# VH-VL binders against a9kqm9, part 3

Target 1, 255 residues: a9kqm9
Amino acid sequence: MRIIISPAKKMVENIEALPVCGEPSFIDQTNQLLTYLKSLSYEEAKEIWNCNDQLATMNFERIASMNLKTKLTPAILSYQGIQYQYMAPEVLEKDQLEYIQEHLYILSGFYGILKPLDGVTAYRLEMQAKVNLSDKKDLYEFWGSLLYNKLREETDFILNLASKEYSKCIERYVTEDVRLVTCVFGERKGEKVIEKGTYAKMARGEMVRYMAEHKISTMSEVKKFDRLDFSYDENLSNETKLVFLKGESNVRDRK
Below, E stands for the ipSAE of ESMFold2; O stands for the ipSAE of OpenDDE; V2 stands for 0.75 times the mean of E and O plus 0.25 times the DockQ between their complexes.

## First folded at step 1 (VH-VL)

Design e03 (framework fv_emapalumab; at its last look DockQ between E and O 0.01; V2 from the best seeds 0.00; counts 0 for: pae O 6.4 > 2, off the site)
Fold by ESMFold2, look of step 2:
Structure e03 (fold): chain C 255 residues (1-255), chain A 120 residues (1-120), chain B 111 residues (1-111)
Amino acid sequence: as target 1 above (255 residues)
Amino acid sequence: EVQLLESGGGLVQPGGSLRLSCAASGFTFSSYAMSWVRQAPGKGLEWVSAISGSGGRTYYADSVKGRFTISRDNSKNTLYLQMNSLRAEDTAVYYCAKRGYSYGYYFDYWGQGTLVTVSS
Amino acid sequence: NFMLTQPHSVSESPGKTVTISCTRSSGSIASNYVQWYQQRPGSSPTTVIYEDNQRPSGVPDRFSGSIDSSSNSASLTISGLKTEDEADYYCQSYDSSNHVVFGGGTKLTVL
């Protein structure tokens, strides 16, 4: 089994004492993207980043001086945000760190796919960014099947905890020999299940922690997730979608 | 050379407050998690609190949770511990400790400590 | 949360070998890293072992660490004992809540 998660926009370049343990698999492609970004005018780059002038000037200066090989931070510690807060990777135990290093991948518009302890530098480039490189109209075309093929080499079962923006780069290419199963975290509102983005991110981070703590390797074990007041709902789920609802625990789960 | 210099200890009444400081030098302060570890006279080491390099995550021992607040100012290379509602059992030497460069969570450098005495 | 239990004291003659144990109360000792610290009277602790068996620069090779999963314990072994080794020794580990746990300490006496 392999688990995919989204990155975060906010990144720190600190090393919080957890050593870098590898190089991004597609560093050559990252270098191509860096060269492309360095070729942009300020206004072109600002448009791609879709941000105010303060952030654009910071990131424009960042890419001008960026070195992909120095002052690296482990990817899992570099990304900040509520998903990563709930994962709390800096306090994982030895066995839990080994678990995530074997099973967890972080998707990235800039790096493609990352192991948790791969060394990264801070960047801004979301997967949906409109780039024009080598006749590719966007990053989905740029990455093509490379990211999926990397996962396929290692597993026939992918657990998707990423947002649609990022998981799309895998979903487009999935083949019949690989099962892709998406976890959905929602709340019942009348007849509908409503997904609140903040709570979904909390749950995704907590699910990674839960899986690392229990060394989860099967779908049946994933279904037992019951943190943050979520529980598995059999009726809304199928073979490619596991639905977890926030609310009262199911009577069967408690009996 | 890594240096950690604690200050702010002293004599305090039960229920009182103190603020400890730890001045750090010789390393990139913001890159490392920091902890406070205390040692009551004649007793062993007891971990008190930790804070991540960025300051975004804080952790507390059960014995101090709700009473103590750890913080850092990365622009001044300084770690802090705000201690409120002090009790006699908080009497100890308080060490500032730096997380080491490791997959584990260990302390590679320690300050000299500052004594806090809580007595009426 | 778990506890780490050490003997209160150990003693041995100069030139001999001593082993200090550190037993974990719940969960496996092997599921997380164990560290060892030396503290001489009036001084701050210093690291002698981290990541179970790694020696910091400047620590003599007569200090070694090991893990025994069957007894659920870690050990600090000091060979070729010297009088300057007389100190308190603490083992340390942590849990996934970032609660750092120290053993109770062992006073090593060198005759």
Scores: ipSAE 0.338, ipTM 0.742, lowest interface PAE 4.0, mean pLDDT 90
Fold by OpenDDE, look of step 2:
Structure e03 (fold): chain C 255 residues (1-255), chain A 120 residues (1-120), chain B 111 residues (1-111)
Amino acid sequence: as target 1 above (255 residues)
Amino acid sequence: EVQLLESGGGLVQPGGSLRLSCAASGFTFSSYAMSWVRQAPGKGLEWVSAISGSGGRTYYADSVKGRFTISRDNSKNTLYLQMNSLRAEDTAVYYCAKRGYSYGYYFDYWGQGTLVTVSS
Amino acid sequence: NFMLTQPHSVSESPGKTVTISCTRSSGSIASNYVQWYQQRPGSSPTTVIYEDNQRPSGVPDRFSGSIDSSSNSASLTISGLKTEDEADYYCQSYDSSNHVVFGGGTKLTVL
C-alpha cells in the first residue's frame, strides 16, 4: 500500500528535529524546475506564485539562493498546515515513523513526489501553477505519468488522501492493475456529501496518524477509522471511494 | 466464474527445463497479481513466485530464485513459469493462484495444479 | 524473514470445536496478515479465512480466525465440526517484500 497526501503551502526549516534519510526521487526534474524559476523575472515569478508583493519578494530571493543539497529539512516536518498538525509527525514513535516512511508519499509541484524523510528546501510552487516549460504548458504536463509510475513500481494499491488538485496527477494515469481508493471526509446534506476544507484536512492528517499507529494494511482496517467524529458509510462508498461522514454513527458499517 | 487451468507439467531429468502455463478466465486478468504455489507429494504448500497485474513486479522464493522466471501475457490471459536447472526437490504439484482484490497477499482462487516430476 | 508453525495434526468428534494454531517465529502476528486455506484430500486449496478474520462467500460461519499477541500466534477455530471439514489446513502470511509464507499445514481428522 502507498498513501498519497497533499503538501502545504507554508514551509519551515527544521534541520534538527528528525534526520533526513533520503533524496527526492525526481531531484533532476526538480533541478530543472529550479533552473526555470531562476530564469524568470520578478514579474513572471510573481505571476506563477500568484501571491502578494511581500511573498513574491521573499520567494524570489529564496529561489535566487536556493540550493537543493544544503540546509535540508525532512519533508514531513517542513510542511505546515492543518493536515500536518493533526498528523503530528514530530511526536510519532519510531515504528510509526518507519510505517509512514514505507507507505506515505507527499505529492509536490516542485519535487513531484516525496517520502516523509526526504530532504527538502522551502519553496512555493503549487501543482496548479501556470508555468511555461519548453513544450509543457503546466506542471501536470511537466510531471506527466512520472509520479504515478513511481507508485506503480511499488504497489498495486494506492490510498488517496490528497486533494483533487494533487491527486489528479495520479488519477489520470491509473491503470487497470492498480487499485486507487479515495477517502472522502464530509457531512451529509440530503443525498449529497459536502466536504469542508478544514475538516477534510484534519481528517486526512488524522487518518495518516491512525494508520501509522495501527500499522494499517487493509481496507477493512481503514474503514474502522472513527476519529474526529467521522465514521465510515458503506452506502455512499464503493470500490474506489471510501466516504466518512462527520457526526454520524453507523454500526452496520463498522463491523 | 473464475477458472484457472495449469498445464505443462511432466517428467524431466535433473538439470532440465520446463515451462508451465496457467490459462485464466472469468475475471479481468491484468487487474490481479498471480502466484505459483507448489506442493511436494505428501508435503505442505510452498510459495514459489508472484507477478503483479501488469507484470512489472516479480517476486521469488529463495529456493527458486535465479532458476525460475515468472511471466504473463495479459493479451492471452495466461501466466507462465519457466523452470530451469530443475532439481529433485522441485518435484511437486504446481498451482496457479489468483490474488484477492485487496492490498493483502491472499489467494482467493486456485487452479487444479499440474504435476512436475524431476527424476533421473 | 519468519516461519509459521502449525501442529502436524488435530482430531475431534463431530459437533465439537477444534482450534488450529499458527505461530509466527519473528515479528508481530496480526490478523490483517494471516489467511487460512482448506485442502481436502485430492483437491486444491480453498480460502476459508483472509485478512482481519473475513470469510469468503460460501464459507460457513463455523469457521473463524483469531490472533493471540501474547503467543504471537493465529488460530483457526471450527465449531460444530462436520465430517466434510476433514482436510489439511494451512495458515499463510507475507512480509513487507511481498514474499508469501505458508505454515507447515495441519491435518484435521474428524473421528
Scores: ipSAE 0.020, ipTM 0.550, lowest interface PAE 6.4, mean pLDDT 92
Fold by ESMFold2-Fast, scan of step 1:
Structure e03 (fold): chain C 255 residues (1-255), chain A 120 residues (1-120), chain B 111 residues (1-111)
Amino acid sequence: as target 1 above (255 residues)
Amino acid sequence: EVQLLESGGGLVQPGGSLRLSCAASGFTFSSYAMSWVRQAPGKGLEWVSAISGSGGRTYYADSVKGRFTISRDNSKNTLYLQMNSLRAEDTAVYYCAKRGYSYGYYFDYWGQGTLVTVSS
Amino acid sequence: NFMLTQPHSVSESPGKTVTISCTRSSGSIASNYVQWYQQRPGSSPTTVIYEDNQRPSGVPDRFSGSIDSSSNSASLTISGLKTEDEADYYCQSYDSSNHVVFGGGTKLTVL
């Protein structure tokens, strides 16, 4: 079994709580993307990043001087945000860190796919970015089946903890002999299940840590997740979707 | 070659303050967590405090929390320990130690130590 | 929030093998890596073992480390004992919050 998870827009560098233990698998493709980004004007780059002038200026200057081989930070410590806060990779015990290094993959618009301890430089390039690399209209077309092919060489069971933007890179290529199982973390509102972004991100990070703590390898073990007031709901789940519901008393329409 | 050189130790009265420094060379200072480890005369090693490579995270032994502050200046390759409200039991040789490249937490290089004596 | 307990002293003659134990008071010894440091009189500590059983460059293969979950202990073994091995030896581990814990130390005498 392998676990896929989303990256984050905010990244930091120079974090040394954990070592860099590898190079990204598709560094050559990353170098092609870096060459492309370096060729862009400021206005073209800013449009791709879809951010304010301060962030655009910072990223434009970063790209101009970027070196993919030096001053690297472990991927799992570089990505910032509530998902990574709840995962808390820096406080994992040695066997838990070994578990995530073996089982967890972080999807990336720039690097494609990363193991937790792969060395990365800070970047901004979301998977849905509107790039124009000659014969490729977007990053989905650029990466093609490459990321899925890497995963299927290692497993026939993929647990999806990534957002739809990133899981689309894998979903399109799944064949009948490979299981892609997605976890949904939501709250019931009437007859609907609603995923609130903040709670879903918290739960995805917490699930990774939970799986590492319990050395989980099967779907039946994943179903036992009970943190952050979430619990598995068999009636709303099926073979490709595991639904975890947050307590009913916490929905906004209760008094 | 990695070198760590402590300074700032000396004699201080109980309740007083001292600031220790550790000058580092031979490695990318900002990439490694640093620690202070002390040893009372004739006694064993006791971990005091640690700071992440960026300086964003700090850790303290319960015996020094609220009294000691660890910090670093990555532009000067220097680690600091500000010691306030010093007690006789803080008397020790204070070592600067560098975290090794490892899944675990260990110290691959140590300084020579600087002696802090707290007495009246 | 645990202690590491070592014997206060151990002694053995040159050429023989000596083993120093390090016992964790709570939680599994295998939960976190164990390191071993050598401190000769008047000197700073130096690492002889890290990550349970790894040797730094320059440390002879006479030094080895092991973990025994049944006794909740780590061990440092020194074979072919030499007079220069006479020193204090400290085990060290840490918790998930990166709080470092040292054992009390073992004085090795080579007679």
Scores: ipSAE 0.000, ipTM 0.406, lowest interface PAE 16.9, mean pLDDT 87
ESMFold2 (binder alone), look of step 2: mean pLDDT 92; pTM 0.940

Design e04 (framework fv_emapalumab)
Fold by ESMFold2-Fast, scan of step 1:
Structure e04 (fold): chain C 255 residues (1-255), chain A 119 residues (1-119), chain B 111 residues (1-111)
Amino acid sequence: as target 1 above (255 residues)
Amino acid sequence: EVQLLESGGGLVQPGGSLRLSCAASGFTFSSYAMSWVRQAPGKGLEWVSAISGSGGRTYYADSVKGRFTISRDNSKNTLYLQMNSLRAEDTAVYYCAKSYRGWYYFDYWGQGTLVTVSS
Amino acid sequence: NFMLTQPHSVSESPGKTVTISCTRSSGSIASNYVQWYQQRPGSSPTTVIYEDNQRPSGVPDRFSGSIDSSSNSASLTISGLKTEDEADYYCQSYDSSNRWVFGGGTKLTVL
């Protein structure tokens, strides 16, 4: 079993609470992207980042001086945001850290796919970015099937805790002999189920922590997730989609 | 290249049975999920049933559940649909369809075979 | 369990642009991939768009797909309309029971 999860736009460097224990698998592709980004004018780069002048200036200067081999931070400590706050990787026990290092992959527009302790530099490049590397119009074309092929070498069961922006790079290559199971964290509003981004990010991070704490390896165990007021709903779920509803926990009548 | 050829359609009385076949060639048959999709004369497309590449998982539309059985013989590269207790509303062209990269969509369709349930 | 709703028919003149919508009745349209099929009279369906916005080899770039989460719909857009584009168009997705759901179909008439 492997777990895939989204990165975050905000990154920090020089965190030494956990060691760097590996190099990104597709560092050569990352170097191609870095060379491309370094070749862009400020206006071209800003267009790709789709951000304000302050962030664009910072990232433009960051890219100009970037070295993929130095000042490395473990990926799981570098990404910042509510998903990673709930995962709380800094306080994982040794065996829990070993669990996520074996089972968790972080998807990345810049690095492709990362293990938690792979050494990274801070960057800004979302998977949806419209890069123009000769014959490639975006990062989905750039990465192609590389990320799926890496996961497929290691497992036939992938638990998807990533947003659709990132899971798309895996979903499009899945064959029938590989099981891709997506977790949905939503809440019921009348007859509708609504997934709110903030709560979904919280739940995805918490699920990783929950899985590490319980050394989960089966779908039956994943269905027992009961944190953040979420509870599994069998009627809305199937073998490729596990639906967890917020606000239904500890409710006698779920109808 | 990929070819899907349906057979076994015809005229049948209400309450009768009929077995459809789909001969597949040009791809590794056992690696792909297969489906039956039907279309009543002048009407839209309706998914009927699906089967995994190994044959271990089967799925049915509510309208045919308990009456139709999908199966496959990977040694013969053939997909089947056993239709029992046929009703007038089962009258349709039945298409054999190959799934792409898992279950997402149908990348190849057969020419279809007509099933007419006389009322 | 959900339904995909399409307009029954749309019409436009040659050279113009037409957009066909596909609205999901419950759950997010973005939760699952959406495909678009073209069917001419007497023919089997053929794919014009897959995985929301991808074009198969041989499909002109006049065909494009998009997802709009705010209206909970997918759209097929055909620019530079030609008479050969006259056909029935079906959207398709899959639900949480791994069932394939088709829209009701839209008849495109090129005036």
Scores: ipSAE 0.000, ipTM 0.389, lowest interface PAE 18.1, mean pLDDT 87

Design e05 (framework fv_emapalumab)
Fold by ESMFold2-Fast, scan of step 1:
Structure e05 (fold): chain C 255 residues (1-255), chain A 124 residues (1-124), chain B 111 residues (1-111)
Amino acid sequence: as target 1 above (255 residues)
Amino acid sequence: EVQLLESGGGLVQPGGSLRLSCAASGFTFSSYAMSWVRQAPGKGLEWVSAISGSGGRTYYADSVKGRFTISRDNSKNTLYLQMNSLRAEDTAVYYCAKGYKYYDSSGYRYFDYWGQGTLVTVSS
Amino acid sequence: NFMLTQPHSVSESPGKTVTISCTRSSGSIASNYVQWYQQRPGSSPTTVIYEDNQRPSGVPDRFSGSIDSSSNSASLTISGLKTEDEADYYCQSYDSSNHVVFGGGTKLTVL
């Protein structure tokens, strides 16, 4: 089993609580993207980032001085936000860190796909960014099947804890010899399930930590997730989608 | 642009066989579930069959199960419907329809593109 | 294992609003997404609404979809009715056995 999860827009550098234990698998492709980004005018780069002048200026300067081999931070500690806060990788025990290093992949517009302890530098480049590289119109075209092929060589069971923006780069290439199962963390609205962004991010991070603490390797074990007032709902779930409902655990679907 | 072009329709006698083809272009064919939907003259739409992107899973309406076989050749971007033991009530325009998502289980639940249709007439 | 029932026909004048219903015979209409297809005479179907209430690119804002759990039905509403809206309209959902289910169709006449 492998687990895929989204990156975050906010990144920090020079955190040494965990060691850097590898280089990103597609560093050559990342170098192509860096060369492309360095070639852009400020106006062109700002359009790709789709952000205000303050953020655009900061990122433009970051790209201009970026070196993929220096000031590296383990990916799992560099990405900041509520998902990574609830995952709390810095407090994982040694065997739990070994679990996520073996099972977890972080998707990235800039690096493609990362193991938790791969060394990264801070960047801003979301998967949906409209790059214009010679013959590629966006990052989905740029990465193509490369990220899926890497996962496929390692597993036939992928647990998706990534947002749709990032999981799309894997989903579009899935064949029936690989089981891609998506976790949905939501609340009932009539007969539908609504995912509230903040709670879904909390749950995705918490699920990674939960899986590491229990050394989970099967779908049956994933279904036992019961943190943050979420509980598995058999009726809303199917072979490719596991639905966890917030606030339902004590009144419905009990034994 | 997405294009779906059906062929193979025609007149056939009851108990006969016919094979329909749908040539697809403008998208990554192997990534999408495909369906056949038919429409009898002056009647409504009726779903016939669906096939996953890889071809590993197939689904059939109860009215055609055991008589029709859906298949695909991803190297040729072509969808097929083999129709055996044809009955007068199988007379219809047969549409090739593309599923809207990358997944097989959700892809065939909604159609984003339809072909022009090919007429199958089962009569003596 | 259910049927979707639509009115056979509806008629209205240009500029007015029409609503076409699609009622599920068993199980909740809200359990699964509902799509709406438009088929003009001599043409293939095209999608006007997907996933209950979403419009594909190029479909005018005049088309909207809704779900009413109390009547166990989905509805397609067309406002500012135009002559080119004259067509057959089909609702569509799916069951737990992965069978696609179409409504019987509604003929919309604009007179």
Scores: ipSAE 0.000, ipTM 0.393, lowest interface PAE 19.4, mean pLDDT 86

Design e06 (framework fv_emapalumab)
Fold by ESMFold2-Fast, scan of step 1:
Structure e06 (fold): chain C 255 residues (1-255), chain A 122 residues (1-122), chain B 111 residues (1-111)
Amino acid sequence: as target 1 above (255 residues)
Amino acid sequence: EVQLLESGGGLVQPGGSLRLSCAASGFTFSSYAMSWVRQAPGKGLEWVSAISGSGGRTYYADSVKGRFTISRDNSKNTLYLQMNSLRAEDTAVYYCAKHRIYGSGRYYMDVWGQGTLVTVSS
Amino acid sequence: NFMLTQPHSVSESPGKTVTISCTRSSGSIASNYVQWYQQRPGSSPTTVIYEDNQRPSGVPDRFSGSIDSSSNSASLTISGLKTEDEADYYCQSYDSSNHVVFGGGTKLTVL
């Protein structure tokens, strides 16, 4: 089994709580992207990042001086945001950290795919970014089947905890001999079920921690996830989609 | 407008088979559990079977378990009931009905079709 | 695993109030929600009460539902009775296995 999860837009550097253990698998492709980004004007780069002037200036300067081999931070400690706060990788025990290093992959527009302890530099480049690299018009074309092929070599069972923006780079290549199972974290509102982005990010991070704490390896164990007031809903789930509903119960609780 | 339209009913001999269909429109079909409910002539409502919105869970009344199969095709917005080994006591009008979410114990059958008659007789 | 028992028939004059009971044979009536369906002659069922006491849009406030844990029953009450209310009424709940359970039905005659 392998778990895929989204990165975050905000990154920090120079965190020394955990060691860097390894180099990103597709560092050569990342170097191609870095060369491309360094060649862009400020206005062209800002369009790609789709952010305000302050953030764009910071990232433009970061790219100009970026070196992929120095001042590296473990990927799992560099990404910041609610998903990574709930995962809380800095306080994982040694065995739990070994579990995520073996099972977890972080998808990345810039690095493609990362193990938790791969050394990274802080960047901003979302998977849906519109790049113009020779014959490639976006990052989905740039990465092609590379990320899926790497996962397929290691497993026939992929648990998807990534957002649709990132999981699309894997989903389009999945064949019948590989099981891709997506976790959905939603809540009922009136007559429909809705997914709140903030709660979904919290749940994805918490699920990674939950799996590491319990050394989970099977689908039946994943279905037992009950944190953050989520519970597995069998009637909305199937072999490729596990639905967890916030605040639901199988029977009403008027007792 | 939310609509459910049953079809496939008719006369069949004991031991025979029949397939019922229910065409749904006006709502996101895959988001709602569906049931089949029957009513014998002059009798009350009897629940037959239910299926979750994804099709991942099915439920059957003891009287039909092993003989009937409920299924759905979410790409066609259609619910099915395959009825095998039919008995005289299966004679009834069969309604399809929409739930909000089946299995939670909190939701009702808010929309019903017009029904289709199944007669099991020699 | 339980039965919902309703009176076979009830009768009342226009303008009066009628109450139809639905008694659960084992386990608490309050352990799952109770719904009420109306079936007029020649028609499909329609919902008049859901989740014990809620009314769907278009159902007059003359219709109300209640739960009485002491008698282990649900009740449908129709006030200001009209001839158009003449129908069969069914209560419905769920068992612990998520099976739908219907009451036997009550024929309401408006004289």
Scores: ipSAE 0.000, ipTM 0.368, lowest interface PAE 22.0, mean pLDDT 86

Design e07 (framework fv_emapalumab)
Fold by ESMFold2-Fast, scan of step 1:
Structure e07 (fold): chain C 255 residues (1-255), chain A 121 residues (1-121), chain B 111 residues (1-111)
Amino acid sequence: as target 1 above (255 residues)
Amino acid sequence: EVQLLESGGGLVQPGGSLRLSCAASGFTFSSYAMSWVRQAPGKGLEWVSAISYSGGSTYYADSVKGRFTISRDNSKNTLYLQMNSLRAEDTAVYYCAKWGYRSGYYPFDYWGQGTLVTVSS
Amino acid sequence: NFMLTQPHSVSESPGKTVTISCTRSSGSIASNYVQWYQQRPGSSPTTVIYEDNQRPSGVPDRFSGSIDSSSNSASLTISGLKTEDEADYYCQSYDSSNHVVFGGGTKLTVL
């Protein structure tokens, strides 16, 4: 089994709590993106980032000076935000860290796909960014089936804890011989299930930590996730979608 | 751990000049954009100026453009605001503020204690 | 350029919920991130919400942020009000001219 999760817009550098162990698998593609971004005028680059002038100017300067091989931070410590806060990778025990290094992949618009301890530089480039590189009109076209092919080499069972923006780069290429199972963390509202972004991000991070703590390798074990007041709902779930509902568990299992 | 300490404030006459400093510690100063934000007595927050991590880009509020100059010395971990042609309306507490941009968080994750500038007639 | 408009003052009793709005005068509120700062008398501002709805470490979950496209506004919601929540609250975003824009501020009184 392999687990995929989203990155974060918020990144830090030079965190020494964990060592860098490895280089991103598609560093050559990342270098192509960096060379492309460095070749753009300010106005062209700003359009790619689709952000305010202040942030665009800072990114433009960052890209101009960026070196992919220096000031490296382990990916899992570089990405910040509520998902990574609940995962709490910096305090994982050695065997739990080994678990996530073996099983977890972080999707990235800039790096494609990352193991937790791959060395990265801070960047801003979301998967939905509209690039114009080598006849590719966006990052989905740029990465194509490359990220899926890497996962398929290692497993036929992919647990999706990523947002739709990122999981799309995998979902498009799944064939019947590969099991892609998506976890949904939501609240029941009538006959609908609504995912609230903050709670979903918390649950995704907590699920990674839960899986590491319990050395989970099967879908039956994933279904036992009971943290943050979430509980598995069999009636809303199927073979490709596991639905966890907040507030539906009995009083004994509530947190 | 992160500390921002402003200095250089004081009493100055209209038309005068003053230079504010902000001494930064507890983080890699050269990796973050910085700003000055002011607050007149009993009034709200007003952004004054921003400078990129390298000093290559600077931004100013229309009310101070042409009169104020933001700069930084990364070797000394210090941010500056040179204020010229001061007016009574520039009277305010001036805060040094750190951008969270390096981590993708923007704009401000830490603020200094502020330094009072009084422009009196 | 645009303005961010907040109510001048809001008041509520301990234990209740209060919502402070921040309305953008032109352009979409969702086009740029909104942050919220808390400032107690005599103190520097501190961040309570960043990037629309994220909470910094140490800020209790009673504080939440949201965006409402129908009113073109951002909102800060504080539930389970405590006396220590009494402060001025400022929203902040960016305009297209590389300017940081603050709302006028809202004085929260907890009585």
Scores: ipSAE 0.000, ipTM 0.378, lowest interface PAE 19.3, mean pLDDT 86

